VHH binders against Transcriptional regulatory protein CitT (citT). Designs and how they scored, part 7

Target 1, 230 residues: Transcriptional regulatory protein CitT (citT), of Halalkalibacterium halodurans (q9rc52)
Amino acid sequence: MTKLYKVLIIEDDFRVAQIQEQMVNDHPYFHVISTCRTGGEALDYLSEKAAALDLILLDVYIPDVKGLELLWAIREKFRDVDIMMVTAAKEVDTVQEALRGGIIDYLLKPVQKEVLHQRLDAYVQKRELFGERRQVSQEELDQLRQVQVRVQVGETPLPKGIDRLTLEKVVNALEEAETQGLTAMEGARLIGASRSTVRRYFEYLIHTKKAKAEVNYGDVGRPERRYFLC

## First folded at step 24 (VHH)

Design y4 (from v5 with S30N)
Fold by OpenDDE, last read:
Parts: sequence; structure tokens; C-alpha cells
Structure y4 (fold): chain B 230 residues (1-230), chain A 120 residues (1-120)
Amino acid sequence: as target 1 above (230 residues)
Amino acid sequence: EVQLVESGGGLVQPGGSLTLSCAASGFTFNRYALAWYRQAPGKKRELVAGITSGGTTYYADSVKGRFTISRDNAKNSVYLQMNSLRAEDTAVYYCARFGPYSWQLDFDYWGQGTLVTVSS
């Protein structure tokens, strides 16, 4: 039976948690067993369920936590659980401290599904190397070093469904719109793409902090959003 | 066409209970996160509770311990069990769907809402 790794997500933002949960669950060897919003919730959960847990996806920005205090608390009390950082925190000192905390990986938001899966695969490879073995050879250790802590600092590749050329067109359209912004419909007309397609690109730009949207909540059903470059 | 239809609202006394339902259609229900929002008169719309596609739940601090969000994928429905209701819970409650894209950090559809009035 293929081992299913159990994952805890510690993330304050419900939306981000949803995204991460989906990404993890789409991996054939991983399953999210729970998500915690606060450090308190996380520690409470771990106090009861840590023995069944394999991996934690941990954000630095937790409302009731200062810095990496939660990371250290987890390391002190629950040493058998691996921790992967998934966070918007780019500060070098934070990364360094996290590494000292024994994390297995450090991923910057926004994280792409493919990247996460690659890192999860690497994690599995590392775990499989240990397996039921009680001893390791130098060769095996050398292999482990290759799968050790990687910090994703580079440019995030474009996710599926986002084409670079199209993205540039979308950005240009938003730029030209200036303070007026664009609706998905207007964007679609300008770019010559479907409304849904343009919306996807607009939302991607928001996700990457390159755009913002204003929403009218007065209507029933699908709200009309107007998008602006930041 | 994506549709969300809320039901179950009404008048209830303080301390009472009420269950809201939201019937969804027009999309693959089990792949989306859902949420309940509420808007009181003169106040901003606020998130009350959310549930991921995997069943993880989130609650606003103001309703934690009193409200329970759940989903039934077979019925394409999301529910909000509201216990120990307070006057401040009076609002129009909306069912919302999380966006279709993994990087979309927004709720893109909501229903017409159902009014919940908590009054003695």
C-alpha cells in the first residue's frame, strides 16, 4: 500500500488555505488532514494528533504568533513532524532562522502547484531513503544532501493557463486603462479573448500583487469587478 | 450558469437556533470552497464561516463555538447551523463560492441572501 502522507496546514487566510489544500490533495501521496488558523489552534491540534502527522505547511504570518515562535514551539514539542514553510516572508533573517529550526523546505508565496508537487516529491524521496533502515551510507547521505532544504527565491514560473504573451497583453491593456481600470468584459474586447480567459489573467495579476480589483456587492450572482494595475 | 440559493432565514429569539441552507448548481460542487457571509444594516459584509473543498472549516471569531458550517456534496449544498443566536447576528446571510482558479483569492458568486432576525 502506497503510504499517504498526512499534512497539516497552518494558514490564517481561508482562501490561501483552500488553495494549498487543493494542491496538496491533488498529489497522489499526500492528504491534508486539517488546517489551523492560529498558533493556539495549531498547538492544540498537535498536542492531540501530532503522532499521526507527517508534514506541516507553515506560514510565518499567523495572527497570534510573533515571528517564528510557532515554528520553535513545534520543534520543541513535536520533533517528529516535518515542517515546510509556505509564506510571503522574504526576509533573510526569517529564512535563516527557519532553517535553524530544521525546516525541510522554504517556499515563497504565491506557490505554484507544480512547484509544490516537486518539493513534495523531493520530500518523499528523502523519506524513502530512510525507510526502515537503521543505518545510512555516505552515498545515501550524499543523496540526502541533494534533497535537503531548498529556498525558492527565484521568479515563480507562470502557472498553467497563463501564457506570457497573453499576460503581457493583459498588463498593457490595464496600463492603458490607468485609473479607469477594466472589467473582464472590457478586457476581453480589447485583447480579443473570452471574458473568462481575461478574468483568469486579471485574477492572476491580483494574486501576484500586480493588480487590484474593486467589486460591487450590490448585485445577486456574479459580481462585476473592475481591475487596476497597482 | 452558477447559482447559489439561500434558504432558512427568519425570525428567532435570542438564544435560539436556526439552520441556513444553500443550494448550489451550475458547477462541480465538490471542487470548490464555500462560505457564508452576512451583512447587517449599516455594516460591511463580513465572512462568517468557510469550508474548503476538503471539508476544513473556518469561522469568524464572533461566531466561533456557536455556528457550524457543513457541506453535503451529494446534495450540492452548504449549511450554516447557528446556535445561541444574538441580536448582533441579525443580518442578511449570503452563500458564496470561492473562485475557480487556484490563484484566485476571491469569492466570485453569491446568492440573493436570506434574512436572519434575532429579536425578543
Scores: ipSAE 0.204, ipTM 0.651, lowest interface PAE 2.1, mean pLDDT 87
Fold by ESMFold2, fold request of step 25:
Structure y4 (fold): chain B 230 residues (1-230), chain A 120 residues (1-120)
Amino acid sequence: as target 1 above (230 residues)
Amino acid sequence: EVQLVESGGGLVQPGGSLTLSCAASGFTFNRYALAWYRQAPGKKRELVAGITSGGTTYYADSVKGRFTISRDNAKNSVYLQMNSLRAEDTAVYYCARFGPYSWQLDFDYWGQGTLVTVSS
């Protein structure tokens, strides 16, 4: 794994650009080489530099661009670059149109770093399946399908009542608690949510095997349910 | 301890220039975006310019073409070059940091400000 993949971000809000730049640059195999803030700027950049680029992170909501016109312009002129959507646009018609544009993935903002990294890892795996090959077998094509078969709206499907931002806060709180863990009451105080809300998030993490619970006795001998990251 | 210390403010004539500096300490500077905000008397604080850790810049419409933001990661500093100053640029200017991953889109630390007065 010696290749450093080069990323272009197309995003008009510098705060969101900061988040994406840092998340991508934290990945050992990816590096942001430029960020463009408008559709015109992006097309100008690609006209000069598309050959140096592996992957575009594209937002739908860009000044000077209607709908997915930029996606289609890129597809028409720059066939060798891969496109991942990273956007707040969640209308089904928009997602369906983007999928028809041959994008590699569609991620809804806000995007957790860990989820973005999982999708970048999948991208690397697909690129490695091609390797130095000039031809592929049907078995290799089937493997490509297994790595990523379809675009998911959002990274991990979250059940009703589970918010991604709150989930991130809960995970961070458990991470900081390390070997001590947290009770639902302790989590509620740290996160600023009700005890029942925090318990719902802890139990979700247990269900998805990202956390575990233990019954532990305090000095008084009263059992308490404590939660830990796996 | 996180510190952002602004300097370079003062009295300047209309049409003049000033350079503001913000010296940062107590955090990993090159992982954060920095921004300049300003607040005129009786007005709400407004974003003037921002710069990402990677150097992507943003400017409010009111200052485009006149102000330039830059950063020097070796000196942990961010700068605002202000040219063609106008009376309406009179304000306290604040340095603020953002990131690395705040999806709340909020700035989490602010300097104490430096006063810029544009007056003849």
Scores: ipSAE 0.609, ipTM 0.859, lowest interface PAE 1.3, mean pLDDT 85
Fold by ESMFold2, fold request of step 25:
Structure y4 (fold): chain B 230 residues (1-230), chain A 120 residues (1-120)
Amino acid sequence: as target 1 above (230 residues)
Amino acid sequence: EVQLVESGGGLVQPGGSLTLSCAASGFTFNRYALAWYRQAPGKKRELVAGITSGGTTYYADSVKGRFTISRDNAKNSVYLQMNSLRAEDTAVYYCARFGPYSWQLDFDYWGQGTLVTVSS
């Protein structure tokens, strides 16, 4: 029976707090025990409750906090709590400073639930690797590194209705079309699939930012969409 | 069909109290945040108070210490207890829902509103 991990969220916008609370609480092994909206509120909470807490989800952009001052305050006073950044802050200097602060992960908003859950799973694996032991071997330390590598290079999940072999055929067809692109009808003929199937794959590629569409006007009849690799 | 129905508005004297209710139906209430917004004539709707699915509360600075938001998951209802009312609290108050995971940050359903008038 896996431990129930207790999470503090530090987030000033209650809508974003709702999203994070629900994503975390949907994970079977994690539970949000509190949400703080300011740096002062967070430090007060930690002064009373840090020992009961496993993980902090921390935003960079918090009222009353300059830069990463809250991260460093937490690191100075509450060394047993792990920190994951969940933030819109994408500046390289900020990311580099946070990494030097010993955070376990840095996630850019918006964060999909599936991505957050994968990172929480990795956190659980690392915590379970240490268990209650007092010493580690080099092999065990290498296992920790392998958990990080698997998460970082793990297969991108494909949604229901998207088959990897068909997706490869669709991508290859778009590559061969180069700057001309393809309509769903042209793709259907090339791949040997229905127009609706090909459109589903094209729209998936747009959704994942690997393709784009343009509308072609000027023909007699209805406008048509043409699809291009990005 | 999702519905949010506000009630409890009315005329009240400055310094008085009023409790607004929002009855929700047609969705899994305990997975959503709920909020009260208000709109005075000629102004934009503004957030008054919010409560997450986990119970975390938020208040606009103008109402802190005077208003209390709460939820009752058994009755699928959200309440706004309004104390020490002022003339500037006069507005139509709207219940709205948010979530569970909308990164668009938009509320997707709104009630019809209930009028609160604070005057002598």
Scores: ipSAE 0.617, ipTM 0.866, lowest interface PAE 1.3, mean pLDDT 85
Fold by ESMFold2, fold request of step 25:
Structure y4 (fold): chain B 230 residues (1-230), chain A 120 residues (1-120)
Amino acid sequence: as target 1 above (230 residues)
Amino acid sequence: EVQLVESGGGLVQPGGSLTLSCAASGFTFNRYALAWYRQAPGKKRELVAGITSGGTTYYADSVKGRFTISRDNAKNSVYLQMNSLRAEDTAVYYCARFGPYSWQLDFDYWGQGTLVTVSS
């Protein structure tokens, strides 16, 4: 029923390409049809196959490419393909230049599967909005602008299983604990959530570099893991 | 239980050829990247070749044009065809598994290795 979207990945590290391939292929409506490792390889592929392609996942750091030269080469010659940046490049000038290149989204590595799938879902929603029409309303344009403002500001959606309100409670609890920190059990008591839930939030904060953990020896028993806001 | 078993190592003359095999079991093979690493005596382990679950191949500069990695998802196996072998290719060769989504970028399982000796 729904269209199967064809994806090209441009990524020189095979481990990162593997992650992206599996995350994309796990989405029921997307499939990776090729992966290119250099700018030259990508341009050669596009010269032959651009019409069969819906979406490019593009990294900034590609051998034989200076800065965003590949983005601009694609835009010059292959204006009908959509581009999503998936990259570690977070310098403001790079992000701003990419946005001026008409990309549909800018995702900073590492990207969880759930986050990528949410952005792929948004892409499908956008394509379905236009695919049946010759015109758009101002309301629809305003909706598209809200998505682009999120990309411009660099905000990413929270992963599945992480709620914004609960995350705020966890951050506030860590802030109030100051130098003492919290164990998952202490956090669970303060927030009124399960120990496993609080640990999931603490580990998310560590993963995003907003918190750290240390091992402490207590008076008795095994060491305990304590969490601190960075 | 995850298992990676290398085979096909041995003694070979410079300029010769050898094919290494890695048989995998205990996991969903077609969702993972596989790689060959090697470690010469007294040296650090280095990447030789990798192949994604989708079949995209990667090679170290030192082996490009001489080595070919391939996979057979039906047999749960990955292969390394090694041609134009040189003395510096002498090493223990390891099969390693990566993925499906590890942003730590670490290989999480390693075989026990197979020795390749290139000597006249």
Scores: ipSAE 0.616, ipTM 0.859, lowest interface PAE 1.3, mean pLDDT 85
Fold by OpenDDE, last read:
Structure y4 (fold): chain B 230 residues (1-230), chain A 120 residues (1-120)
Amino acid sequence: as target 1 above (230 residues)
Amino acid sequence: EVQLVESGGGLVQPGGSLTLSCAASGFTFNRYALAWYRQAPGKKRELVAGITSGGTTYYADSVKGRFTISRDNAKNSVYLQMNSLRAEDTAVYYCARFGPYSWQLDFDYWGQGTLVTVSS
């Protein structure tokens, strides 16, 4: 059987952790073995299980951590574990410091499944290149340089199921709604798409911090959401 | 149709224990994260505990060490074991499903809730 790379997720929001966990587990070569919410939990976990771990997905914004202190702590104590940043932090200083910390990659949220998988594939290629080899040639090193840290500065590509033209229509509808906002049902009527389709677009906009929602939770069933453009 | 049905609520004395159950139907259970929320009278609904599809658990600080969330994918069920119950734990407890989209950061379905009353 093909070796599975073991992944630790360090993420305070379990909803985000869920998304990342699904994305990672959907990759044929990776499996999430655990998730930690805090720096303390992460360090405790690593103190016992670091030897079994291959990769950490690390968010900058951890409640009990200042800046990249957790990254540095991990680097100091657990040098054999690779770290990929997955964060909303876009500050150049943060990225530069993370790079100095020896991260293998830096991904900006929201992360698309396809992008994550590409980065994971790149990670595998790098590791496989080293393999059990003890020495490398310049040519081999040159190949490794091509797999180095890619900082995605640009906008995240649209995920599957999100069409650019439709997205523009959705955004326009939200703009026109102004402070009144739109429910998925209202949006569906305006755009001429299904409620579920429009909802998908609205939620995408929220995830990308382009929209917000007011949620009215009932006692049972599906909560009603009204969406607003930020 | 997606359904979440809570059960197990009731009256319990302080220091007592209670186990809540949530039976899910109408969707691929093992693909979704689940959570328990609670709403006390006059208070906002708050997250109590969450569990990912992979089984990773999260707890509110107020219930850490006392509550345990678990899931049984074979039974399409999620559970909340509540120990050392306190008066402040009195609330309607809701089972919730995480949304179907990879970019959605909210729960999209809720059960009817089950009342837990902790009182002497």
Scores: ipSAE 0.178, ipTM 0.639, lowest interface PAE 1.9, mean pLDDT 87

Design y4 (from v5 with S30N)
Fold by OpenDDE, fold request of step 25:
Structure y4 (fold): chain B 230 residues (1-230), chain A 120 residues (1-120)
Amino acid sequence: as target 1 above (230 residues)
Amino acid sequence: EVQLVESGGGLVQPGGSLTLSCAASGFTFNRYALAWYRQAPGKKRELVAGITSGGTTYYADSVKGRFTISRDNAKNSVYLQMNSLRAEDTAVYYCARFGPYSWQLDFDYWGQGTLVTVSS
């Protein structure tokens, strides 16, 4: 009975867009209806489909957009669509300007699924409070204030499947390997975990810029990667 | 076991067309983004086109307007329609799967590749 919220993703990076799309679609109340790579594409899309759209996930860094011009353009023409920023831009002035633009939330990359879902839940709560009502009480407004825009600042919680203790072991193993690095197989042996598990941790470390990998793209199937601590 | 098998490569004249196919197996196809990338001898791997699980497409500037990526989830296949081929399109083309982890920004599997040669 719950409304399915329609989401537009504006993201230049194909990989990031995919990640976000998957995360959003995994939420029971949300569905990505489209993704746009450029500001022009986004505005064109909105000109036709904005009425059906509920939420935009917007990155600041769009190739044909300067600063937050796209945000403001959207606000000027499509005021009924909510906007959540999802971006690597952490500059205070950018955040402040975005807030003045009436965004509902500001998430820093990399975004974890759990965090995104939490924010989406908060968004739903806010939307449901309004419902089809024409008037609100002070109490209801007070509840809405509690669902204020939160800027995700600080250490992101570990994502699902990443245990802190295990992560420490993995890091230690990489440290010990020094310039030799470790493959997932080697790491698995050292840590006493499966290759897939260790790989997950290695990739997480890369994602968080704590590790790097050398990859041989000449192989067929699963590539052999050697991981190094940064 | 995850497998990606490319096909459709060959020799084509400049201005010609070619369709590449990639057959996928060993994973839930409709949950993954797929991509085509190419590598010419002595050159770096280049992402050519990508398609999200939801069907959104991305193209390199060099192929935009000429290439079309598509997918058929029922057939576990991804395709690359290449039109107006140029000599510089000559390369081994690979089908790749985007990694399964939400924080992974890389492709984790690719096929053996298929050679596309554009020559008069």
Scores: ipSAE 0.380, ipTM 0.776, lowest interface PAE 1.3, mean pLDDT 88
Fold by ESMFold2, look of step 24:
Structure y4 (fold): chain B 230 residues (1-230), chain A 120 residues (1-120)
Amino acid sequence: as target 1 above (230 residues)
Amino acid sequence: EVQLVESGGGLVQPGGSLTLSCAASGFTFNRYALAWYRQAPGKKRELVAGITSGGTTYYADSVKGRFTISRDNAKNSVYLQMNSLRAEDTAVYYCARFGPYSWQLDFDYWGQGTLVTVSS
């Protein structure tokens, strides 16, 4: 049972705030606790309540803020707060500067709810990997990198028998299954392929360290092999 | 069918107070933002106040400190408490619905309006 993560939205248009508030609040593990309309309001709020927050959704275009001035002000005083950019700002220089500010993600408006939820799920996975640990292994650090990596269907060579379009469908099905995972039978039903085809793709993802499998003998039936993205 | 029905308008003297109500039906009220707009004769409709589904409030500068928007999800209603009324507040006031996910930023349903007249 995952904790309820507290979100601050910084957005000057209440219609856009409504969209973001509803998308966040539809996620079972996240809740918006406040929305600020200006950089001044945001900094005042953080001065009082930063310790109560987990995540900020930050727009670049805020009335009293030039460029990424607010991001840097937050980083100067509140280095432990996590920041996701949700903005129409798409200029390469702006994106590069934001990434150097240690943001966890950069989302371009308009954002579909499903995309936001995928990114919130990745955030939860990373937070749960650290928990109350004092140290990490290189393997755990490599897993954090894998959680951040999006599956891209471009130019990576694929072995014979692995089709890029089918691989994308398999990865998308595993992403949608999240913590429940999929059996080969469940994957076959979702994707419209044979069970043996789906198992071949799952095993490829395991071999490339993008997925894991667990065997569950169950109380009632045959053991089942369930597949999860890493 | 979606309906928004405004009430509570009337004649009031400057400095007086008035409470507008908007009764909503035909949709899941808790998932939408609601707003009050107003339109004086010959003028464009303008935003007065808004409230998100989560309860975050917004006000036009001209009414900040004098007007308060609120919602009662149990009664499917949104309210506008109007204090320290001035002649320039005279207008037809409209309730409008927004959301939950419209990136076109359009209000998709409007009430018929209720007239507020502030005069001696």
Scores: ipSAE 0.557, ipTM 0.836, lowest interface PAE 1.4, mean pLDDT 84
Fold by OpenDDE, look of step 24:
Structure y4 (fold): chain B 230 residues (1-230), chain A 120 residues (1-120)
Amino acid sequence: as target 1 above (230 residues)
Amino acid sequence: EVQLVESGGGLVQPGGSLTLSCAASGFTFNRYALAWYRQAPGKKRELVAGITSGGTTYYADSVKGRFTISRDNAKNSVYLQMNSLRAEDTAVYYCARFGPYSWQLDFDYWGQGTLVTVSS
């Protein structure tokens, strides 16, 4: 039986938590056992269940936490749980401090599913190498050197389904629309793509804080959204 | 076709309780996060409570300790138990589905809404 690694997500935004939960659970070797929204919740949970955990996905920006205090608190009391940072924090000082805190990885938001899975695979590889062994050879240590903490610094690659050229076209269309904005339907007409496709790009732009949407709630079902560049 | 149908709204006195239900169809229910929103007259629609596919819950500060969101995957339903209702809770309450795209942080489908009126 393949070991299923148990994951705790510490994330304040339940929407982001949902995304991460799905990504993790879609991996055959991982399962999210809980999500905590605050540092207090996280520490309470860990006090009871830390022994059951393998990995924590930790965001820097937690409402009741200053900086990386939660990371250090976890390291102080729960040293046997691995921590992967998943955060929008890109400051060098934060990254450096996190590394000093013994994190196994640092991922910048937004994280693509494929990237997360790659990093989880790397984590598994490392864990399998150590196993329950008490001793390691130089050769094994050399292999471990290859499994170094990776810091994703910079722009996250475009997610699957987002093409750069198409994105540029979408942005241009929004620019031209100015204060009028565009619905997905209008965008589709302008770009020559389906409404669903254009909507995907618009939502991506919102996610990256490049665009905003106004929503009309007048109808049952799918709300009508009009998109604007920020 | 994705459908969300709310029920359970009505008139209730301050301090009273009410349970809203949302019946979902047209999608794999257990894979999606769901939420309750509300819109009072002249105000913007606001998030009241959310629940992930895994059962993690979120509440607006204004309803914490009073409202409980839950889901029944077997019934493709999400619920909002509202206790200690206040006049300011008066609104049309909407059930919403979280979008399918991983980069979307918004909801893509809404029900017709159900009116909750809290008045003496």
Scores: ipSAE 0.365, ipTM 0.772, lowest interface PAE 1.2, mean pLDDT 87
Fold by OpenDDE, fold request of step 25:
Structure y4 (fold): chain B 230 residues (1-230), chain A 120 residues (1-120)
Amino acid sequence: as target 1 above (230 residues)
Amino acid sequence: EVQLVESGGGLVQPGGSLTLSCAASGFTFNRYALAWYRQAPGKKRELVAGITSGGTTYYADSVKGRFTISRDNAKNSVYLQMNSLRAEDTAVYYCARFGPYSWQLDFDYWGQGTLVTVSS
């Protein structure tokens, strides 16, 4: 395969966009050509560049967009671009409406790189199946059924670098700390792991909304954070 | 060791311009998103602008149209061009690096900061 699929990310948080951009760009068949923060920016961009795009990664939660209005606006004006939802929105009604909007996939955040790549591979398979053909056989349609729109429901498996047993130890340590919380250094001493390792686990817990952190901004270099269970 | 060193701060009159620079070392620069934060007297530190490894930019509403963030991967540097400066832009500005893990959402390193004072 020689084609490189061009991806637009519509995401209001540039940090999340960074994560997605890295994931997409690590795929051999995909590259991100731009990121838009708002619905207005997205529609403006598409007005000029839609013909160059293959796929949009779209978040439901866009500041200037109500519900899935951006999705529908894109469908109305730019029908030749495929849309994959990547969002924290897990409401059934939202998912159903998105499906009616002709999305190719629906992924819940946080998305693991491996999962995203699998879904991108599935997308490529579907696209290659259609190709430039004008007609399809029943056999080909049957193959398409195997590449159905998927909705990633539930918690994703633990990401690389997060071990379940260690995670449990970290959670227990935070629990015991109660309202005092733990710094990464304190956690490291308790768990018997490196500061960097424990910090990784703490940040994972924050990302999954299981923990919170208070940050001391008075420090330069690496900030001092104190972590608490939610 | 990860290091971020800011420079370019100083005193400027309202309506003036200033360019901040941040020199990075100790990590693979082109793989990380960078950002500028600022902390004004008596206020919390806030995100001013961000730039992904791929060059996508983010701006706080308060600086849109006036500030421009850019990066030079060959020089391991990130910049903040500040135009039409206002008194409320007075703050210590910090260069920050995005965390190394794809599931992290916070920046994990920042520099000593550089003071920007906008005053007549």
Scores: ipSAE 0.128, ipTM 0.597, lowest interface PAE 2.1, mean pLDDT 87
Fold by OpenDDE, last read:
Structure y4 (fold): chain B 230 residues (1-230), chain A 120 residues (1-120)
Amino acid sequence: as target 1 above (230 residues)
Amino acid sequence: EVQLVESGGGLVQPGGSLTLSCAASGFTFNRYALAWYRQAPGKKRELVAGITSGGTTYYADSVKGRFTISRDNAKNSVYLQMNSLRAEDTAVYYCARFGPYSWQLDFDYWGQGTLVTVSS
């Protein structure tokens, strides 16, 4: 395949946008052409460039948008662009409404690179099936049913760089520390791993709301934090 | 070792302009998002501007239209052009790198900072 699919990211959080941009661009058949922060920006962009766009990664939580109003606005004016939801919104009514809006997929944050790539591959397969065909057979439609919207409602596998056994050791160390908590250095001594490794696991626990940290930002380089189990 | 070194801070009059630079080393620069944040005395750290590895830019509402973030991958550098400076822009400005993992939603390294003072 020589076609490069063009992707628009609609995401208010700069950090999340960076992650998604890298994930998409690492796929051989996809490229992010732009990122929009607000609904207004997104609609302005689409008014000019929608014809060149293939796929939108859309978050529900956009500052100037109520609920799924942006999704519906896009569907009304730009029907030839496919939409994949990438969001922290896990409410059933939101998912149902999004599906009624004709989304191709619904992914819950945080999204792993491998999962995103699998979903993008599925999208490509669907697009290739339609191709330049003007008519479809029942057999072809049956094949499309296999590419149904998978709402991944579940514990996302551990991300790259996080090992389950090591994570358990880190959690145990934090449990033992109780209200005293641990610095990355202290954790490293207890677990027998590098400071950088332990820090990564501590930060992951914070990200998953299993731990908290007291943070000092006064030094150059790596932040100094004391970590506590929630 | 990851290093970020800021420069370009100084005293400037209201309405003036200043360009900050950040020199990065110790990592594959073109694969990371970078950001400028600032901290004024007695205030919390706040994000000023960010730039993705692909070159997409983000700005705080307070600086939108006045500040421009850019990067030069060949020089491993990120810049902050500040125009129409105001007294409330007075702060220590820091360059920051975001972590490499998909679950990291914060920066993992920052520089020593450079002081920007806007005063008549």
Scores: ipSAE 0.133, ipTM 0.606, lowest interface PAE 2.5, mean pLDDT 87

